# VHH binders against c4kar8, part 353

Target 1, 263 residues: c4kar8
Amino acid sequence: MAELSTPSPASPAPLDGGRGDELEKFTLRGARQILQLLQDLITHRGLITAHTGGGHSFMTAVLKVDEERGRVVLDPSPDPQANRRALAAPRLTCVTQLDGIRIQFPLVGLGEGQDKGRPALFAPLPAEMLRLQRREFYRLQVPLAHELSCLLKAEDLARKPVEVSARVIDIGAGGVAVVVPTGAAEFVIGGTLPACRLALPDGEPIELDLEVRNLNRQTQRNGTEQLRVGLRFAALPRAADTRIQRYIFKTERALNAKARGGL
Below, E stands for the ipSAE of ESMFold2; O stands for the ipSAE of OpenDDE; V2 stands for 0.75 times the mean of E and O plus 0.25 times the DockQ between their complexes.

## First folded at step 20 (VHH)

Design kg19 (framework vhh_vobarilizumab_d1; at its last look DockQ between E and O 0.68; V2 from the best seeds 0.00; counts 0 for: pae E 2.2 > 2)
Fold by ESMFold2, look of step 20:
Structure kg19 (fold): chain B 263 residues (1-263), chain A 128 residues (1-128)
Amino acid sequence: as target 1 above (263 residues)
Amino acid sequence: EVQLVESGGGLVQPGGSLRLSCAASGFTFSYYAMAWYRQAPGKGRELVAVITSGGSTSYADSVKGRFTISRDNAKNTLYLQMNSLRPEDTAVYYCARVEVWYVDRDSSGESTYEFDYWGQGTLVTVSS
C-alpha cells in the first residue's frame, strides 16, 4: 500500500511545570557536551520550536555555534513580530527532537544582528540542555473505560487519617494525576502520602509513596467542585515501575489498533 | 574579490573639515554594515563609526557630534564627514566591512562588531 503523507508533528510544549527535580538527571551542563549537542542539531538540521512566553512561539534552527566566542546563532523568523517578541523575552525556551530524543534548552540574552550580511539572532551558549527519552516525559491519558483508581492515604482538615479513592486521569513514568471531590482530604504541595495503592487492570494493586506536586481546582458542568492532584512517585521500586510502563505500552498499543481499525 | 578603496585624506588645519570616501566592490554592499576605524602611529586600531545596512549609525565618544558616517548604496560608497578636526584625529583611516554584528542584551545593549576586510587606508593629518 502507498504510504500516507503524515503531517509535521505539533510544536512540543516545554517541560517545566513543577518537574524540575525529576529532570535534573537528564540535564547536560558540561560545556563540551552542550557544544557537541548543538553541533548535532546543526548537522541534522533540527527544527526547533522557540517559545517566547504568553503562548507564543516560532520555528527556528541553529545556524552555527561559535565556540571561540561562546555563542549560538539562530535563524530569525520571517515574521517580524515573532522576532520582536523573542528579543523582548527574558528567555527563549527552545524545544526540539533529535533521533527520537527530546531536547530542550534556554537561551538568555538574545540579541539581533547579522552574520555575513544575513539577519540572525545571537545568544550566549546555554548553560544547560535537557536531553531525555520519551518515557521520561510522556503521560498516557487514561481511557475512561479503564476506571483506574488510586487509594490515597491522606488526612482530613482535622489532620485525621482518611482514605480517598481517586480516579486516575493520566499516568507516566514519574507519577499520576488524579481527581477527588473538594474537601475529601487536605492536600499540601510537597506533602507525602505514604502507602497509597494504585489499581492497574491486571494484577494486584501497587503499593507506593506519593508526593503532592500540583493542585488545580475544577468546576464540573453541574457546578460540583473537584480537585486535580498531580502526584509524583516518591520511592518507586523497579518492579512497580516495570508494571506501570507495561500498562502504558499495552494501553497505547490497544488504542492505536482501535484508531486504525475504526476508520 | 572584496575590495575597499579609501580616498579623501590629506593635510588639514585644526578646526577644518575633510570628507573621506570608500569605494566598495566584489560583494553586495547593501547587505553589510560598514565602518570606519583609525590607527594613529604606534597605537592600536580605534573604531570611529559604524553604519548598518538599514542606515542606523553609532560613533565613538571621541568623535560624536563632529563626524558623520553615511552610505550611498547606489554608488557602493561609504563616507565619513569629519568636522571640527583636532590634532588627535591624526591617523590612517580605514574603511571596513562588518562580518558580524549584534546587540548583546546581557551587556546592557552594547553592540559587538567584527570585521573581515579593510582597505589600504587614507592618511589624515591635522596640524598647522
Scores: ipSAE 0.450, ipTM 0.799, lowest interface PAE 2.2, mean pLDDT 86
Fold by OpenDDE, look of step 20:
Structure kg19 (fold): chain B 263 residues (1-263), chain A 128 residues (1-128)
Amino acid sequence: as target 1 above (263 residues)
Amino acid sequence: EVQLVESGGGLVQPGGSLRLSCAASGFTFSYYAMAWYRQAPGKGRELVAVITSGGSTSYADSVKGRFTISRDNAKNTLYLQMNSLRPEDTAVYYCARVEVWYVDRDSSGESTYEFDYWGQGTLVTVSS
């Protein structure tokens, strides 16, 4: 009876240094923002994986934030060896999740101590915290040649129903991002756009309800302003889901083939 | 309620010895680091000695080698044995509970102490 050693869940690989520019968008450097995020971690009792280097880590939590003294207090490991490693490490890489968002931050200058009769680890406040929105769903960048569009049923500033044809720029199992002309419609985050129509290359448009999740104004190189709208599929019929998945899969395959020098 | 009550102060001749006691109540004494402070007339409060819950001790340079801080967790009592007393040791001595302490790696390994409760103090007078 070969004990199938359940592969220890691979410690999430340190975030590969995605292009420095993209990470900057997700990096908090403001003192207030950092303090708030740390406080949120305390409030939610978020478990933190602290990496000490060399493939070693331990579980901890933020116990307290001292703004006046510029320090964070962590729960020590029950393992004395882990604590020794932490204290010896030049840098502690803390990884956690809050509301589905991955949070990563470095701590340097870790010291041992006690807080109110309890052993604790102390460090200066992090200089930066990375908050990575987990794209819940892989989103395929739609090739320009595919000309995917979504007919949005929205309202204008006067609350009159308007139909806006939007270009789909990315698509995933959970939703789409579209671009619309600025002023074409009024979008409210959390609002639902009913009975929209997503046009895929291989068939009739899919009717679906969309929820506005994100709004981002973008200025094009030509100076034209566009609104990027992130939309979630509010209710996707199974048949529609299958079609979308099929499109994504086919497109990815084609893109990969092209990248490999295939026709 | 947290209470710290110092005793053992008095008049002593130079070169003499005294033992101060601090009776602690209202908290789990064994979990907390404790300290002795003193305040000489017209001077600010100064840290004299600290003892951690684990029994590690630290002393001010002015008292090092002469004073010994100790604790009896069973009796919830902190002690300060003072030997070779000098006129400059004349002060009110206070027992204090350490709320927070930590070793700062960036500051050459210096320890920082924060205190949340103090006793009323006991007067030590060293005079010929």
Scores: ipSAE 0.640, ipTM 0.840, lowest interface PAE 0.6, mean pLDDT 89
ESMFold2 (binder alone), look of step 20: mean pLDDT 78; pTM 0.766

Design kg2 (framework vhh_vobarilizumab_d1; at its last fold request DockQ between E and O 0.66; V2 from the best seeds 0.72)
Fold by OpenDDE, fold request of step 21:
Structure kg2 (fold): chain B 263 residues (1-263), chain A 125 residues (1-125)
Amino acid sequence: as target 1 above (263 residues)
Amino acid sequence: EVQLVESGGGLVQPGGSLRLSCAASGFTFSYYAMAWYRQAPGKGRELVAVITSGGSTSYADSVKGRFTISRDNAKNTLYLQMNSLRPEDTAVYYCARVEVWYVDRSGSTFEFDYWGQGTLVTVSS
């Protein structure tokens, strides 16, 4: 009975330790660039996953950037325990996405307080922010029990419109990987699949446009051939992005809890 | 419009007591931390006491154990009870609204956006 070591959801590698030469190309260190990116996060009201260490994280958002005082203001967690962990942590690793780009930045020296009568968390401006290309996004392996599906609007070999219900095998901020039966549809790398529907467990399907990025034929253990299709979110509404991020966060948390023997 | 009006200042002998009041209007008083600071003649401003919306308090070392900051949210009023007054407590006392406060490993930070006209406290024999 091979213990399927459920890959521990990779805690975002600390920016300090894994700096291969490749990551430096995507690291912003300019004060103006950092401020602009933080302001963009405010404008887009993007949810941020703040990692406190030990496999713990909470959802937050940037509420304010104060350039004059060199500080960032975050939304505190509704969970007091999460806030305590955040304040006790020597470093927060914040992860989010903007326009399909993964953004990661550290915060150190966290404090708690109030801004204009509202509870808030405070930190100095990050010294660096990492912007990763879409291909570098973390992909959550979707648990089979979740039965995530994507209705693909594609064409067959005769260019006849077909709808294919595809199982989602992984999901990230930038897209999904799905599996379809071989011959179910014709896919062209770089082609757009308009008005597809992604089904998440938490509500109505999300309508979105998908771009085919890669195709891989896979043979299952039973000898059945399947086509793995890598799809990019081409035009993702803001509300849909938020839902996807929330799903990923919740699922990762649940998987981590299970791995620790908590469920 | 945000208004803060201090009262209760006056002349008192050393060792005496005085209670200052600050009437607040033009904002939701119960949501904000409030503070007292003072300015003695020829000296800079000194933070005296702060009270959060939750009722947590902090004091300057110079007044700790002698002064008590309190609030009545129903009356939109901030108070400073001053006991065991000393000549060095002579100053104009100001009520202030705290726009921003936070506590981190380095200490506490307080920023103010509104303050009153002040009330004079004179401690002399």
Scores: ipSAE 0.804, ipTM 0.915, lowest interface PAE 0.5, mean pLDDT 89
Fold by ESMFold2, fold request of step 21:
Structure kg2 (fold): chain B 263 residues (1-263), chain A 125 residues (1-125)
Amino acid sequence: as target 1 above (263 residues)
Amino acid sequence: EVQLVESGGGLVQPGGSLRLSCAASGFTFSYYAMAWYRQAPGKGRELVAVITSGGSTSYADSVKGRFTISRDNAKNTLYLQMNSLRPEDTAVYYCARVEVWYVDRSGSTFEFDYWGQGTLVTVSS
């Protein structure tokens, strides 16, 4: 489960380490599973974004996997500085998609040399690979016209109950992101907000428990600060999940119809 | 089709010199790193020297300063100049093609896919 969407059409960004425990159920650790997934990337010539840290990345591909020696061979960057950053990095975070499935895996111990006379990068096989279906990572950007809101049952700085009506910016299977004025309530990462109410356009608001996953302060041009709060669904009944997925589906369908008409 | 043929071995006195050659065919020689291995009687194989396609070299500690690996890409030939030979250099010397090499934080890796039949070097009084 993801808390906040990243820009998907421009470049796939890594899912951050703060969600490692939540992502464990989507993590492959079996050697046979890992080898098969790497082989699928080779067969389909999947283009991989390799993140080296400090906001730097380069495009690569898995050229081959050597099961006997337990290693993977990667295409080097044509930019020598990118290769130097990759070799110096403590880990290389590789991100790609295959048939709508998001794949992420770490490579450590990267080396540089040649395979059959051709330049290449080398690393041990990853010990784990993250494999997510679209439902598990997709976040719908909520249109402003829908005025989707979530009533948060939080506490102020004095730990007194306060209700905050927050605008929902994005929504996915695992949670929402909302914005509130800075200072409207006290939020702490890992804190639980019980009995919040998510207002969807159809039907009655959904009562659900939320967990604070991230906080991001944003300053508007007029000097007003707002707080973007990433919230995870703590427990989601099947009926609530169905309503959320139906909202996402209908809204995507409507947005896709506009995109076709907008050429 | 890949063929590696060593020559230049023989009997030499301690302190003497020999030059080994390896004629390569059946592949694009200039693309590959190449190496010399040796195997003394009753002993395991020892990597002696490696030269990359770009001309970078590395040597076993036992031969540094005495042996020089070189290549002539126009003649598809690998060389080993052996100077100041010692009785412990007595071995069959093999030319090898490097299939894979890389350098990482733990060191260098060299993997070989073809070897020649070898040429015997005997160093004795």
Scores: ipSAE 0.668, ipTM 0.858, lowest interface PAE 0.6, mean pLDDT 87
ESMFold2, look of step 20: ipSAE 0.658; ipTM 0.856
ESMFold2 (binder alone), look of step 20: mean pLDDT 81; pTM 0.798
OpenDDE, look of step 20: ipSAE 0.789; ipTM 0.905
ESMFold2, fold request of step 21: ipSAE 0.662, 0.632; ipTM 0.858, 0.842
ESMFold2 (binder alone), fold request of step 21: mean pLDDT 81, 81, 81; pTM 0.801, 0.805, 0.806
OpenDDE, fold request of step 21: ipSAE 0.801, 0.801; ipTM 0.913, 0.914

Design kg20 (framework vhh_vobarilizumab_d1; at its last look DockQ between E and O 0.72; V2 from the best seeds 0.72)
Fold by OpenDDE, look of step 20:
Structure kg20 (fold): chain B 263 residues (1-263), chain A 125 residues (1-125)
Amino acid sequence: as target 1 above (263 residues)
Amino acid sequence: EVQLVESGGGLVQPGGSLRLSCAASGFTFSYYAMAWYRQAPGKGRELVAVITSGGSTSYADSVKGRFTISRDNAKNTLYLQMNSLRPEDTAVYYCARLEVWYVDRSGSTYEFDYWGQGTLVTVSS
């Protein structure tokens, strides 16, 4: 009976530098915001996974935030070795969740000691905290029945303007993935498609600028080749954002209701 | 209520020895790090010695090798043995409970929340 060694959950790959610009939107750097978020972690008794490097981590919690002294107090591990690793690490990567939102923040300059007679770890306040709203990264798989489409204003191989009607396969707060016939237009990663039109079921198409982020050739089961284009919303008006969010929410709710046997 | 009561101060000749005591009450003494501070006339209060709950000790450079901080948890008492006293050691000595202490790569931090009334040590010929 070969004990299937359950692969140790891969340490979340360091946020690759190329996603830096997108992550900036979710990075809190304001002192008040950081303090508030840390206080919220205390209030909710949020468990934190502290990564010390080398695939090692331990569970901790924020015990106290000292604004005046600019420090955070953490619960030490019951494992002395984990604490030693934490203290030796140049950086502690803290990961937690609050209200379903992933929070990540670095701590540097850890020390060990006591707070009011209790063992504790001390660190300066984090300079930044990453708050990843699931909603922003969540991509709704668009039901085929909804027939969402996006009119893409692109260029052909001859750089002539062409309009391509693309089926939307997934949608999120940050963009859409569409499929187009191979050869319908030339797409360049990093290129902007101006004045495109996203058709939602609830009203008039939304005019928006799209940035090409990904290109993937896909072969369908029927042998037909399609181009999947990942598109980011370059400049989304607030009203459009609200409509997109509403659509996503409504659709998710409907899908969940179906999954629960309610229809 | 947290109370710290220092004793053992007095007049001593240079080169002499004194032992200070601090009786602690109103808290679990064994859980807290304790410290001695001193304040010389016209000077600010300075840290003299620290002892952690685990018994680790630290001293100011000015008293290193001459002073010994110790504790008896059963008696809830902190001690400072002072040997080879110098006129520069003349000060009011205070016993303090440390609310916060920690050591990091940059150094040690000690923060007290309670002190006693102090005991006067005068080193004079």
Scores: ipSAE 0.802, ipTM 0.916, lowest interface PAE 0.5, mean pLDDT 89
Fold by ESMFold2, look of step 20:
Structure kg20 (fold): chain B 263 residues (1-263), chain A 125 residues (1-125)
Amino acid sequence: as target 1 above (263 residues)
Amino acid sequence: EVQLVESGGGLVQPGGSLRLSCAASGFTFSYYAMAWYRQAPGKGRELVAVITSGGSTSYADSVKGRFTISRDNAKNTLYLQMNSLRPEDTAVYYCARLEVWYVDRSGSTYEFDYWGQGTLVTVSS
């Protein structure tokens, strides 16, 4: 049985809610914009992954939009359990792509019935839709060998300044995630860390202001605890943005070449 | 061309019974939910009963326990058995096909695309 296959892209998943402020500028809230984008999905027969929570999802499509009645009509799953999960969920998070652009939107108040004699799901129009190019949502997982670090200017428990060198575990256009030993500093969600320094392999460190977006405790294999800190770039000069995108691009190319056996 | 033709209306004393029929043509009857609605003189329309393609039924509170909606998919016919009739049931009764129906947390939604010309039911002492 000879088999030739192309590796599949990663399955679509909803973007992390902790990135909400970072994504706000890409969020469509105008009724006309939302209706037009939904109509584009209908016209291009966009296949949608609908996430019901708890790691469950099903495939669907937008069959119709009804502006006058303020609703969308969706294709039900052939799996009755998937439909029951969708109807029970407090919200349905829909994820798809159109012409290489990622689209994500919530649906609430899902109902089931028929449209012109055919089974269908119904929901009010979404109040918002995310529309993102890859660079607007992509996060590179930083290879350990690169030893990327970010010098954080934070405060200890006594509110005294401390500097913490944090390892960068992922990086994107809008921010980084870092890890620090538990207790190295006090971090507060929404807090600002001014004049931090991001060390990239090429050139001088980038000075930038960071905002704490999320915190997660982690226990390493050896039992030591560390803190994962999600950080947003508060403002990113064009030169700094260019350097970050260049790093991401070059690192992806290098990783792809190694993974495919670069002769 | 979709057609719905009601019959069986008439004059009945309070407490009496009538059976309405609706002959359907021009579409695949078994695919669609069907309904009866009524309109009394000078009043708005009232949905009376709904039956899905699978035979599940729903009734207005005003007729529960007295009216029975049914269908015969082999004969493309919708029925309304009306028992224990009251003067307030006096109305023109219309057979209707549902273009859309669904149930969500807000309740039921029913939207019609075709209806008949109606059959008059008069309940008087």
Scores: ipSAE 0.630, ipTM 0.851, lowest interface PAE 1.0, mean pLDDT 87
ESMFold2 (binder alone), look of step 20: mean pLDDT 79; pTM 0.783

Design kg3 (framework vhh_vobarilizumab_d1; at its last look DockQ between E and O 0.66; V2 from the best seeds 0.70)
Fold by ESMFold2, look of step 20:
Structure kg3 (fold): chain B 263 residues (1-263), chain A 125 residues (1-125)
Amino acid sequence: as target 1 above (263 residues)
Amino acid sequence: EVQLVESGGGLVQPGGSLRLSCAASGFTFSYYAMAWYRQAPGKGRELVAVITSGGSTSYADSVKGRFTISRDNAKNTLYLQMNSLRPEDTAVYYCARVEVWYVDRSGSHYEFDYWGQGTLVTVSS
């Protein structure tokens, strides 16, 4: 089959591990909860994207759960190379959706063999499963016309305070991604930026603490370098959370109305 | 109904040979890995040999080089050729169907769902 070198363009990517502590409240660790969720995936014949690392993935499904032996049985890929990558990977990150709920879980210790004469993959039951409503994982791409900004209270190389006005490129319940000119400030993954100010269109800026989760250098169309900074909201006040969700909802609804209007 | 019927056991002198047979019925024999295991009096069960549906074989260290597992899918029959028999080979030998097998980082795993009545092999002088 043509185009088997990579998964389809619509395949969901796993959530960044840098969200670890904020995702804990959505993490199922009880054996009965995990078994029931896996059984629900079997019942609904949920398609799963299994990530093997290095940007590779394949489509699979949970065929059965063996509670007595504490294991899951997965559909092998028709592509032998995908199966070899899965068996070699230290963990398989499985991502799927069930009724609009995102489900993500790791499998470790993958094996290959047969179940009742049929090829299959085997793994111990996952120790945890993430179960997220859309708003808990969704990131709105901020329209350029909104010119959303976040004032970052950061430091230069000499650890002197600097303020950087950063353009917000996406926003979700758990954080924002911003862009700044390369060299505007020094950012360290895991570092905190206290008392930053997020400017939403509907009132006074929100004061919030941010944690740097990822950094990526990017080249703009005009050749200039900029830095994409992924930022997590620390301890967000409920009122601030409500305003952020309201902005996301209204903006998404407005964008969908434009798409329906045929523009 | 799945049936596995062993035959070919008996009394043999040390150094001798026997060939065990297992007639299988009630399932598509060629789809399944098959195995022989044995149990000596007062001892636990020991996996002796496995043959996959594709014909790949594996053996316990205690029998390597002396025993050969084989299958005839046209006759639905599993075989164990036992050469250079020793008194410690004395056991009841069981034919078994492998329900699940897989290989992971810790090794090979086998699970059986059906087995026969067994055939006694006695090696003594």
Scores: ipSAE 0.604, ipTM 0.833, lowest interface PAE 1.0, mean pLDDT 88
Fold by OpenDDE, look of step 20:
Structure kg3 (fold): chain B 263 residues (1-263), chain A 125 residues (1-125)
Amino acid sequence: as target 1 above (263 residues)
Amino acid sequence: EVQLVESGGGLVQPGGSLRLSCAASGFTFSYYAMAWYRQAPGKGRELVAVITSGGSTSYADSVKGRFTISRDNAKNTLYLQMNSLRPEDTAVYYCARVEVWYVDRSGSHYEFDYWGQGTLVTVSS
């Protein structure tokens, strides 16, 4: 009877230091900004996932920030082994979310002790904190099974109005990427496509204006050429934004559950 | 109100022994690490010994093997047994509550928030 080791749910991989340049604008290095953000985490009782490496993590919270002494105080794990791993780790990668924004920061030089008679972990203040506004950067790859589509109101080469049904390949809070057949319409970067319709699974299509931001020709595996169009949401109504965010969240949750072997 | 009251100081001959006591009140004594520090005339404060809430102890090198810090949580009392006293041990000894302590790769760190009035220990022939 081979005990099927249930694969430990893959802790969300720390955002690999991908395109360093793009992350820099989201990296806080100012002492005041860092302190404020840590204070906000305290105020909101934000739960933090602390990654110790090797696929191990534990839940913690910032308990206190000491500006004068340049230290942060964390809630220790109820698991002594987790605390030992944290202390042994050269770096603790802390991940949390505040108001829908992903926050990531490193802690180094972790110590163990007490604050006012309570067990605590201590670390120097982080040198930097990454604040990723999910809305701007995260793009959900749309599962093929969802068959999201966007009806684009565009013009052909003769400037005649045409409607093109485009498959949505990725979606974020800021826009969508779609694929269209080559020659289906003429797209101009910076151009606006008015009164388009985004079809989500949860109800009626969303009417919205789209701005063309990117055009890329792609060759499919089958040799067919397609045009990938990056589109920004122009003046997205709040209700539409909420629906899009809900879809993204729901889909991500489902994908993560599937990845964990739950479905 | 947090109060720490030291007692047991006095005059002793070199090689003698004394036991200092610190009566603690106004807080949950058993939760806090406690410490003894001393100040000799014309010198700065020196940490002598620390005892954690769990009973782990640490000593200054100058007193290691001669002094013993202990606690009775039921009595809310901290003790310092001082043996083999030397003239250089002459100082005012203070009991202190450790507000914060932690150990990291750089060593042990202690911060104190309350201390007593002190008790004088004089070691002289």
Scores: ipSAE 0.817, ipTM 0.919, lowest interface PAE 0.5, mean pLDDT 89
ESMFold2 (binder alone), look of step 20: mean pLDDT 84; pTM 0.824

